# Ledger of designs, part 27: VH-VL binders against Probable pyruvoyl-dependent arginine decarboxylase (pdaD)

Target 1, 139 residues: Probable pyruvoyl-dependent arginine decarboxylase (pdaD), of Prosthecochloris aestuarii (b4s6j7)
Amino acid sequence: SIFPPQCERISVEEGLKSLSPGEITFAVMARNSTNEHGRLIASSIGVALPADESVYGYLSEHHPYGQTEEQSGEYAEDLAATMLATTLGIEFDPNKDWDEREGIYKMSGKIINSFNITQSAEGQNGLWTTVIACAVLLP
Below, E stands for the ipSAE of ESMFold2; O stands for the ipSAE of OpenDDE; V2 stands for 0.75 times the mean of E and O plus 0.25 times the DockQ between their complexes.

## First folded at step 18 (VH-VL; framework fv_temelimab)

Design i5 (from g6 with light chain G91Y; at its last look DockQ between E and O 0.75; V2 from the best seeds 0.00; counts 0 for: pae E 2.2 > 2)
Fold by OpenDDE, look of step 18:
Structure i5 (fold): chain C 139 residues (1-139), chain A 121 residues (1-121), chain B 106 residues (1-106)
Amino acid sequence: as target 1 above (139 residues)
Amino acid sequence: QVQLVQSGAEVKKPGSSVKVSCKASGGTFSTYAMHWVRQAPGQGLEWIGAIIPIFGKAAYNQQFQGRATITADKSTSTAYMELSSLRSEDTAVYYCARGEWFGRLKYFDYWGQGTLVTVSS
Amino acid sequence: QIQLTQSPSSLSASVGDRVTITCSASESVRYMYWYQQKPGKAPKAWIYDASKLESGVPSRFSGSGSGTDYTLTISSLQPEDFATYYCQQYYSSPYTFGGGTKVEIK
């Protein structure tokens, strides 16, 4: 998904002020569910922002099993950042791990920021556990 | 359920080339790395290379550099491994294997059934 | 490249036995992965992230380790466990496998 140009990240509290029940809102959502006891689930939104505000960024979605919150988040963030890097013509070694590539992306000066929003949980026997991560786009 | 289905067995002459295909179904294709691993008869596993279809970027074991070519067709969710200048030592079962590339957790979670490539004069 | 040395290369054991396989890396790796392979079949993901069991893997299997030394343990060997096990590192290219450990029936 696309992170629109000239969009600004705001706090959830601030964003909620602009929302009303029943309103149609654009969102990128990651959802995951399990009913298996002890099963680790996660939902992640990855975000990568370009230095040039006229250029769009990327939003990624990831909902894995068996990954920690950190792992899932890093996956999503890596995906978003790498997509943006590719779009911006940043060259990278595909054999390099995220730690190294992230550094390269940022050092290029073309990607100013990347982050993720992740929620994880463990399933409980006989119950459905759902985790959601969402990026809400407000006009 | 993710499945990787490979092309059939090949018999090749030394010096020739072989191209093995691996079609993925039941999951995403573009955002996972497709690896190629071979196993000579009675031997262990050897990583040949991989491709990230979404970017079209391939990486190779240096031992195969210049001789192996890994490609992917996103429209058909199919990865290919071409090995040229075949030698008898290249006789092996060749596997495609899917693995995560993004993030930190990486392992080959799904494997093809294998393709036997026999190189003999 | 990172070399992985498995020990032993083969072992004979009986049903119910405790089996331990080790994998030693030439340098520190973040995680180790294990695969089970039966004759004529493709390897199957077995343990990932050093200690996490792949879906469908019995709880009698366990993995542990860090740095350069990792282990796969079967607490009580079952008939279906006789196979060859490979460790693998996905930390640094080229990705490498251990030589394998064949678990045979005594």
Scores: ipSAE 0.486, ipTM 0.830, lowest interface PAE 0.8, mean pLDDT 93
Fold by ESMFold2, look of step 18:
Structure i5 (fold): chain C 139 residues (1-139), chain A 121 residues (1-121), chain B 106 residues (1-106)
Amino acid sequence: as target 1 above (139 residues)
Amino acid sequence: QVQLVQSGAEVKKPGSSVKVSCKASGGTFSTYAMHWVRQAPGQGLEWIGAIIPIFGKAAYNQQFQGRATITADKSTSTAYMELSSLRSEDTAVYYCARGEWFGRLKYFDYWGQGTLVTVSS
Amino acid sequence: QIQLTQSPSSLSASVGDRVTITCSASESVRYMYWYQQKPGKAPKAWIYDASKLESGVPSRFSGSGSGTDYTLTISSLQPEDFATYYCQQYYSSPYTFGGGTKVEIK
């Protein structure tokens, strides 16, 4: 998904102070569940922010099994940054690994930042376990 | 949960082409790479190439460059591999395999059942 | 292009034996992956990220190593473990597999 220009990351506490009832304009959710004992699950949202303040940013979603919080977050970040890069005219090169892509994006000067929001857990005793990552966009 | 189902066995003559399909279900299709790997009788595994459906871009092993064409149809969650100018040494089982592309974790977590392609006169 | 050398190419062992398979890469790789393949079947993901077992893989399997040298170990071989094991790198294109190690009944 895309999101409007000039967005920046803020804390949940700061965001709540700036909201009035009915003010949320857009929310992105990634969720994952398991009832398998020992199953590692994660939910991630990747975020990529453009340097040009007139350009939309990108959000990605990833909800894997068998990945750590770090691994899941890395996937989501890479995907979000790559989606943004392609809309900015940076050609996706399938022969480049993430380290090389990250360097290309940074050197371009067109992507300021990328990050992720990730929640992970491990299933226990056949009980349902659910993890949710959410990003809420404010006007 | 993820399942990859391939098209049936083929018998081909030298100089012809073959197109193998791989239908995915039970998982995200567009952002995972679909790889093609072959195994000649009694031999090891050889990577042919891969496609990332969301970008419509394919990477190829240089040894197959010019003969292999890998495509994907997101609407049917199906990947295709076409191999042209077939020779007897192309006789092999052809597998599709799903792998993560983004991030640093990259292995083939799910494999299709394989498609035997026999090239003989 | 990264070449993977597996050793041994085959071995014969008895149920209960400890089995060790090695995989050497021509240059440092980030992680080594392992697959099990039984005759007439597709390979199965077995060990990922060098040492982490795929779901359903028995705990008698373990993986270790870093850089260029990796191992797969079966602590006490069972009848269902007779198969061919492949190592694989997905660090750089073209992605490559080891030549395989066939584990047979003695």
Scores: ipSAE 0.422, ipTM 0.749, lowest interface PAE 2.2, mean pLDDT 85
ESMFold2 (binder alone), look of step 18: mean pLDDT 90; pTM 0.917

Design i6 (from f5 with heavy chain L100E; at its last read DockQ between E and O 0.79; V2 from the best seeds 0.71)
Fold by OpenDDE, last read:
Structure i6 (fold): chain C 139 residues (1-139), chain A 121 residues (1-121), chain B 106 residues (1-106)
Amino acid sequence: as target 1 above (139 residues)
Amino acid sequence: QVQLVQSGAEVKKPGSSVKVSCKASGGTFSTYAMHWVRQAPGQGLEWIGAIIPIFGKAAYNQQFQGRATITADKSTSTAYMELSSLRSEDTAVYYCARGEWFGRLKYFDYWGQGTLVTVSS
Amino acid sequence: QIQLTQSPSSLSASVGDRVTITCSASSSVRYMYWYQQKPGKAPKAWIYDASKLETGVPSRFSGSGSGTDYTLTISSLQPEDFATYYCQQYGDSPYTFGGGTKVEIK
């Protein structure tokens, strides 16, 4: 998904000020659920922001089983950042892992920030557990 | 649920090339890496390389650099491994295997059934 | 590349035995994985992230380790467990496998 140009990240607190119950809003959502005891689930939104505010960034979604919050988040962030990097013409070595590529992307000066929002939980037998991560786009 | 189906066995002469296919179904294709791993008779596993279909970029084991070409067709969810300048030592079962490329999980969660490539004069 | 050395290369054991396989890396790896392979079949993902069992893997299997030393343990060997086990690392490219440990019936 696309992170629209000229969008600014604001705190949840600030964002909530512009939202009202029952309101329709735009969001990129990751959702995962399990009813298996001990099953690890995660939901992640990855975000990559370009230095040039006139171009769009990327939003990614990931909802795996058996991945830690960190793993899931890094996946999403990597996906978003690499997609953006590709768009911006930043070449990367496919042999290099996320840590290395992240450094390359940032050092390029074209990607100024990447992050992820992730929620994880372990399932309980016979009880549905749901985790959600969401990027809400406000006008 | 995810299934990888490879092309059939090949018999090749030394110096020739072989191209093995691997069709994925039951899951996403583009955002996973498709790896190729071979196993010589009675031997262990050797990583050849991988392709990230969404970018069309391939990573190779240096031992196969310049001799192996890994490609993918996203429209058919099929990955290919072509190995040129075949030698008798290339006789092996060649496996395609799916793995995540993004993030930090770096294992092969699903494998094809394998393709025997026999190189013999 | 990071070399993985498995020990032992092969072992004979009986049903019910505790079996321990080790995998030693030439340098610290970020992640270690294990696969089970039976004759004539493709490897199957068995343990990921050093200690997490892949779906369908019996609880008698366990994995542990960090840095350079990892182990796969079968608490009570069952007939279906006779196979070859491979460790696999990703610390850096290329992906590498251990030489395998064949678990045979005594």
Scores: ipSAE 0.866, ipTM 0.937, lowest interface PAE 0.5, mean pLDDT 95
Fold by ESMFold2, fold request of step 24:
Structure i6 (fold): chain C 139 residues (1-139), chain A 121 residues (1-121), chain B 106 residues (1-106)
Amino acid sequence: as target 1 above (139 residues)
Amino acid sequence: QVQLVQSGAEVKKPGSSVKVSCKASGGTFSTYAMHWVRQAPGQGLEWIGAIIPIFGKAAYNQQFQGRATITADKSTSTAYMELSSLRSEDTAVYYCARGEWFGRLKYFDYWGQGTLVTVSS
Amino acid sequence: QIQLTQSPSSLSASVGDRVTITCSASSSVRYMYWYQQKPGKAPKAWIYDASKLETGVPSRFSGSGSGTDYTLTISSLQPEDFATYYCQQYGDSPYTFGGGTKVEIK
């Protein structure tokens, strides 16, 4: 997914202060669920922010089984940043892992930042466990 | 749930080329890397390279750079590996295998049935 | 290129035995993965992240290790466990595999 130009990251606390009762806002969500004992689940949103304020940013979603919070979050972040990099014409070496490619994207001067929002859990037998990650676009 | 089905066995002469196909079903194709791994008779596993179909970009083991060409057709969910200038030591079973490319998990969660390529004069 | 050395290359064991397979990397790796391969069949993902079992892998299997030294252990060998086991890494390109450990009937 894309998001409009001139957005910046804010904290949940700061975002809640800026919302009024009855206000309509848009969100992108990742969701995952399990009732299997010991099943590791995560929900992640990756975000990539362009340097140019007139350019759209990227959001990604990832909801894997069997991944840690860090693994799931880095997948989502990598996906968002790489989609933005492709849109911006930044070349990357497919043989390089995320650590190296992230550095290249940021050194290009065209991508300011990337990050992820992840929630994870381990399932309990017979109990439904659900995890949600959400990015809310404020007007 | 994911299934990878490869093209049939091939017999080739030295100096020729072979192109093996791998059709994926039951999962996401475009954002997962499709890898090619070969196994010579009685030997271990050797990584050839991979493609990330959404970008159409391929990565190669340096030992195969210039001889191997890996491509994908997103409309048919099919990956291809072509190996040129074949020699007898290229005789092997060639596997396609799926793995995540984004992030840090770098293992192959699903494998095709393998395609035997025999190179003999 | 990171080289993986598996030991032993083969072993003979009886049903019920405890077996241990080692995989040593030429330099430190972040993650190690294991595959099981039966004759005439493709490899199957078996252990990921050094110690996590793939879906359907019996609990008698375990993995451990970090840095350069990793192990796969079968606590009580069963008839269906007779196969070749491969370790695999990706700390940097290319992906590399160990030479394999064939587990045979004694």
Scores: ipSAE 0.573, ipTM 0.821, lowest interface PAE 1.3, mean pLDDT 88
ESMFold2, look of step 18: ipSAE 0.528; ipTM 0.803
ESMFold2 (binder alone), look of step 18: mean pLDDT 89; pTM 0.900
OpenDDE, look of step 18: ipSAE 0.698; ipTM 0.893
ESMFold2, look of step 23: ipSAE 0.550; ipTM 0.813
ESMFold2 (binder alone), look of step 23: mean pLDDT 89; pTM 0.906
OpenDDE, look of step 23: ipSAE 0.638; ipTM 0.884
ESMFold2, fold request of step 24: ipSAE 0.500, 0.502; ipTM 0.811, 0.799
ESMFold2 (binder alone), fold request of step 24: mean pLDDT 88, 88, 88; pTM 0.886, 0.889, 0.887
OpenDDE, fold request of step 24: ipSAE 0.864, 0.865, 0.861; ipTM 0.937, 0.937, 0.937
ESMFold2, last read: ipSAE 0.325, 0.507, 0.329; ipTM 0.748, 0.797, 0.748
ESMFold2 (binder alone), last read: mean pLDDT 88, 88, 88; pTM 0.891, 0.892, 0.890
OpenDDE, last read: ipSAE 0.853, 0.855; ipTM 0.934, 0.936

## First folded at step 20 (VH-VL; framework fv_temelimab)

Design j1 (from g6 with light chain Y95W; at its last look DockQ between E and O 0.46; V2 from the best seeds 0.00; counts 0 for: pae E 6.3 > 2)
Fold by OpenDDE, look of step 20:
Structure j1 (fold): chain C 139 residues (1-139), chain A 121 residues (1-121), chain B 106 residues (1-106)
Amino acid sequence: as target 1 above (139 residues)
Amino acid sequence: QVQLVQSGAEVKKPGSSVKVSCKASGGTFSTYAMHWVRQAPGQGLEWIGAIIPIFGKAAYNQQFQGRATITADKSTSTAYMELSSLRSEDTAVYYCARGEWFGRLKYFDYWGQGTLVTVSS
Amino acid sequence: QIQLTQSPSSLSASVGDRVTITCSASESVRYMYWYQQKPGKAPKAWIYDASKLESGVPSRFSGSGSGTDYTLTISSLQPEDFATYYCQQYGSSPWTFGGGTKVEIK
């Protein structure tokens, strides 16, 4: 998904001020659920932002089983950043891990920031557990 | 469920080439790496290389560099491994295996059924 | 490349036995992965991130370790557990596997 140019991240509190019940809005959502006791689930949104504000960034979605919040988040963030890097013509070595590639992306000066929003939880016996990460785009 | 289905067994002469296919279904193809691993009769597992279909970028074990070519067709969710200049030592079961590439996990969660490639004169 | 040495190469055990397999890396790795393979079949992902069981893997299996030394343990061996187990790492390219440990019925 695309992170629109000149879009700014705001707090949930601030965003909610512009929303009304029943309103239709655009969102990128990661959702995961389990009914297995002890099963680890996560939902992640990855975001990568270009240095040039006139250029779009990237949003990614990831919802794995068995991954920690950190692992899931890093996956999503890596995906978003690498997609953006590819778009911007930044070459990367497929043998390099996320730490190395992230450094390359940032050192290029073309990608200034990346982050993720992740929620994880363990399944409870006899219950459904759901985790959601969501990026809501407001006009 | 993710499934990987490989092409059938091959019998090849030394010096020839073989191309094995692996069709993925039941999951996302483009954002996962497709690896190729082989196993000689009675031996262990050896990583050949991998491709990230969404980027079309491949990585290879140096041992196979220049001799193995891994490609992917996103439209058919099919990965290919071509091995040239075949030798008797290349006789093995060749597996495709899916793995995450983004992030830090580096293992193979789903495997094809394997393709026996026999190289003999 | 990082070399993985499994010990033992093979072992014989009886149903109900506790079985321990070790995997030693030539240098420190972040995570270790384990696979189960039965004759004529493809390997199956079994343990990931050293200690996490893959879906469908019985709880009698466990994994532990860090750095260069990792172990796979079966608390009480069952008939369906007789197979060859492989450790696998990625600290740097290329991906490498241990030589395998064949668990045979005594």
Scores: ipSAE 0.676, ipTM 0.890, lowest interface PAE 0.6, mean pLDDT 94
Fold by ESMFold2, look of step 20:
Structure j1 (fold): chain C 139 residues (1-139), chain A 121 residues (1-121), chain B 106 residues (1-106)
Amino acid sequence: as target 1 above (139 residues)
Amino acid sequence: QVQLVQSGAEVKKPGSSVKVSCKASGGTFSTYAMHWVRQAPGQGLEWIGAIIPIFGKAAYNQQFQGRATITADKSTSTAYMELSSLRSEDTAVYYCARGEWFGRLKYFDYWGQGTLVTVSS
Amino acid sequence: QIQLTQSPSSLSASVGDRVTITCSASESVRYMYWYQQKPGKAPKAWIYDASKLESGVPSRFSGSGSGTDYTLTISSLQPEDFATYYCQQYGSSPWTFGGGTKVEIK
């Protein structure tokens, strides 16, 4: 998904004050579920923003099994950065750039910020457990 | 739950080629690396190469460069490994395995059941 | 490419024994992992980041080490632990594995 140029991140609480009941807005959602006892699940939205503010950024969705909140969030950020880099024509050499998120960012010089929103939980027998992470776009 | 299912065993003659498939289900296919690892009878594990389907580029262990070809079909969530100019030394179980290609977790979290390739005259 | 040397290549032990397996790298590595493999089966991820157990791995297993020298320890060997254990690293491509350590019943 596309992150519009010149958008700013705001808090959930501040964003909710800007919304009226019944309004329709654009959102990106990651969802994950399990009914297995002890199953670790997460849902993450990753965001990557270009150095050139006039260019679109990217949002990614990631919903893994067996990853911690930190692992899931980092992967989502790297995925968003990789998607952005691909659209900017940045070449990825598997033998040089297969390591560490800083390597991807340093290689391009064109990606200056990333962050994630992640929710995680552990499953319980016979009960569906669901985790959701969302990014809501406001004017 | 992620599951990797490989094609069945093959018996091949020296000098021929083999193509092994690996179908993924229950998880994200296009953004994870699919690795190929082989194990000769009674021997250890040897990494052949990998592909990330969304980028369509493969990386290879230098020992297999020129003989191995790794591809992916996103529409069927299936990865392939083709090995040419087969010799008896290529007799092994061939595994597909999933892993991250970036980030700190550089291990293979899910493995296929293995495909025995036997090269005999 | 980084070479991994496991020691011993095989060992025989009784149920209840403490078992230690070593893995030495030819140069310092950032990521070290362990796999368990039973005969006729694919390897299973067992220990990640040198010391962290995968989900479902019994607490009698532990891992330690940094730099070039790593160990896997089983504090009290159980019947289901008889298998071959492999270390694996990535500091750069290619991914490499140790030669394996087969743990057998004595």
Scores: ipSAE 0.063, ipTM 0.653, lowest interface PAE 6.3, mean pLDDT 82
ESMFold2 (binder alone), look of step 20: mean pLDDT 89; pTM 0.909

Design j2 (from g6 with light chain Y95R; at its last look DockQ between E and O 0.89; V2 from the best seeds 0.61)
Fold by OpenDDE, look of step 20:
Structure j2 (fold): chain C 139 residues (1-139), chain A 121 residues (1-121), chain B 106 residues (1-106)
Amino acid sequence: as target 1 above (139 residues)
Amino acid sequence: QVQLVQSGAEVKKPGSSVKVSCKASGGTFSTYAMHWVRQAPGQGLEWIGAIIPIFGKAAYNQQFQGRATITADKSTSTAYMELSSLRSEDTAVYYCARGEWFGRLKYFDYWGQGTLVTVSS
Amino acid sequence: QIQLTQSPSSLSASVGDRVTITCSASESVRYMYWYQQKPGKAPKAWIYDASKLESGVPSRFSGSGSGTDYTLTISSLQPEDFATYYCQQYGSSPRTFGGGTKVEIK
């Protein structure tokens, strides 16, 4: 998904001020659920932002089983950042891990920021557990 | 559920080439790496290389560098492994295996059924 | 490349036995994984991130370790557990596997 140019990240509290019940809005959402006791689930949104504000960034979605919040988040962030890097013509070695590539992306000066929003949980026996991460786009 | 279905067994002469296919279904093809691993009869497992279809970038075990070519067709969710200059030592079951490339997990979560490639004169 | 040495190469055990398989790396690895393979079948993901069981893997299996030394343990061996187990590392390219440990019925 695309992170529109010139968009700014704002707090949930600020965003809610712009929303009304029943309003249709655009969102990128990751959702995961389990009814297995002890089953680890996560939902992540990855975000990568270019240095040039006139260029779009990337939003990614990831919802794995068996990954920690950190692992899931890093996956999503890596996906978003690498997609953006590709768009910007930043070369990368497919054998390099996220730590190395992240450094390359940042060092290029073309990607100024990346982050993720992640929620994880363990399943409870006999119950459904759902985790959601969501990026809401406001006009 | 993810499934990987490989092409059928091959019998090849030394010096020839073989191209094995692996079709993925039930999941996202482009954002996962497709690996190729082989196993000689009665032996262990050996990593050949991998491709990240979304970027078309491949990586190889140096041992196979220049002899193995891994490609992917996103439109058909199919990965290919071509091995040239075949030798008797290349006789093995060749597996495709899916693995995450993004992030930090680097294991093979789904495997094809394997393709036996026999190299004999 | 990083070499993985599994011990033992093979073992014979009875149903109900506790089984321990070790995997030693020539250098510190970032992640270790385990696979189960039965004759004529493809390997199956079994343990990932050293200690996490893949979906469908019975709780009698466990994994532990860090750095260069890793262990797969079966607390009480069941008939369906007789197979060959492989460790696999990600520390550097290329990915490498251990030589395998064949768990046979006594």
Scores: ipSAE 0.724, ipTM 0.903, lowest interface PAE 0.6, mean pLDDT 95
Fold by ESMFold2, look of step 20:
Parts: structure tokens; sequence; C-alpha cells
Structure j2 (fold): chain C 139 residues (1-139), chain A 121 residues (1-121), chain B 106 residues (1-106)
């Protein structure tokens, strides 16, 4: 997904102050569930913010099995940042890993920030476990 | 369940080309890298290259640069590997294998059944 | 590129034996993976992230190591463990495999 220009990250507390009763807004959600014992699950949203305030940012989602919180979050962040990089014409080498590509994206001066929002858990037999990560867009 | 199904065995003469297909089902195609790995009879595994279908970008082992061409068709969830200027040493089983491209987990989680390519004079 | 040296290249052991396969990298790697290949079949993902077992892999298998030295251990060898095991790295491109270790049951 994309999101409008000039958005910035705010805290949950700051966002709640801006919440209006009955207001309708857009949300992006990643959700994952398991009832298998020992099954590692995660839900991640990746975010990439352009330096140019007239350009849309990117949101991504990832909800894997068998990945740590770090692994899942980095996937989502990489996806969001790479989609934004493609839109901005930033060249990347498909042989390079996220660590190397992240550096070149940020050195370009066109991507100011990237981060992820991730929740993870390990399943318990006979019990449904669900993890959710979401981003809510405020006006 | 992710499944990779490859085209059938081929017998080729030296100097010719071969194109092997790999059709994916049961999972996301465009954001996973499709790798090609070969195994000569009684030998180990050799990475040829990969494609990232969402970008249409391919990466190659330098030993195959100029001879191998890896492509993908997102509409059919199919990857292709063409190897030109075949030699008898290219006789091998050619596998496609899937791996995540984004993030750090880059191992091959699913493999095709393999395609035997025999190059004989 | 990073070279992986597996030892031994082959071994023959009895049911119930503990076996250890090593994989040494020419320089430090970030991620090490293991594959099992049975005769006439495609390789299967077996151990990821050096020590984590793929779904369906028996608990008698374990992996360990960091930096340049990694191991795969079978605590009590079973007849179905007859296979060739390959290590693989993806730390700084390109992907490379070890030469393989063929495990045969006596």
Amino acid sequence: as target 1 above (139 residues)
Amino acid sequence: QVQLVQSGAEVKKPGSSVKVSCKASGGTFSTYAMHWVRQAPGQGLEWIGAIIPIFGKAAYNQQFQGRATITADKSTSTAYMELSSLRSEDTAVYYCARGEWFGRLKYFDYWGQGTLVTVSS
Amino acid sequence: QIQLTQSPSSLSASVGDRVTITCSASESVRYMYWYQQKPGKAPKAWIYDASKLESGVPSRFSGSGSGTDYTLTISSLQPEDFATYYCQQYGSSPRTFGGGTKVEIK
C-alpha cells in the first residue's frame, strides 16, 4: 500500500488525542494465527518515508510462520523501502542483502526513514493464538 | 502447500541451448526469488542464479554470466532458465528452488523435482 | 565468494550412532543453512538459521555454530537418515554450498 505525502510517525498517545468519536479513517493490518504447539508466528507492517514531502510513502505487510520478530520486521521494512526506492528511481543490486541495500537507499537522500511494527508469539496446542500489527492513518 | 513443477528431461547436443521451466503453485510468486541450482551426476550443488519476479531482475553466478538467462512470467507463476553453448560438462539435474528475497532469510525452502539435461556428442 | 568445506566427505555408521558433520567457511558468515538430499530426490530444507529445524525434521537432528564453524549432529542415527547433507551460506553474496557429506548406514 501507499499513503499520502507529509505523513509522519506519531506515538499511540499522541494519536489517541487526535481521535474523534465516529470518525472513519483507513487502517492497514497484518494478522496471523495458529493453534499448533511451538509454531512461531509474527505480523509486521513496514513503513518507508520519502524525503520529498510531495511524494507518497509505502506501507507493507508480512505475516510469516517460523520467523522471529526481527526477521519478520526486517522483511516488511525491506519490502516497503524497496518499493519506495523503485518509485524514486533508486538503483539497487539484486545480489545485495537488506543490510547493504538499506545503506544505499538512505545514502541516496530520497528515503529519510524506514521502520517496522511487529508482534510475535509462539502457539500453544489446542489454543488459538493471534498476533496483529496495524497502522492507522489520521487526517 | 507450495509446489514447484519443472519441465521434462532433455537430451541435447554440444553447442545447443536448453530452456527449463518451473511452475509455482500454492503460494506467493512475485515477491519470492526463484533460484536455479544444478547437480552433475554424483556431484554437489552449484548455484546458477536467481530472478526476483516483482522487479524482473536477475542475478547470476559469475561462472554462468553470458550463458545463462533467467526470466519469469508473473501471469503464469513460471520461471525459466536457458543455458546456451552447452558442453558435456553441463550434463546435470537442474533444480528450481524458492527463497524469500526481502529480509535476511534467504535459504531455499521449496525445491522443484529436477530436470535432467543430458549433453552428448 | 565464501567457500564452504564440509567434513567428512562421506561416512558409514551404525543405527544408533551419534554422527557429527562439520562445515567450515572461508570467512565469517551471517547465516548458515542445511539441506538433506536422498538419492534420486531433490534437496529438502532441513536446518535454517544454523540451529532451527524445519517442520517435520526429527528432534534427533541438531545444528550449532557461529562465525566460520558450523555442525549438524544426529544424536541417534536411524535408517531413514541415509542421505547426503549440504551446508549453504547466504551472508554477502553469492550463494555457495559445501561439497556435501554422504551418510551411509552399515
Scores: ipSAE 0.480, ipTM 0.783, lowest interface PAE 1.8, mean pLDDT 86
ESMFold2 (binder alone), look of step 20: mean pLDDT 88; pTM 0.898
ESMFold2, look of step 23: ipSAE 0.457; ipTM 0.766
ESMFold2 (binder alone), look of step 23: mean pLDDT 88; pTM 0.891
OpenDDE, look of step 23: ipSAE 0.589; ipTM 0.871

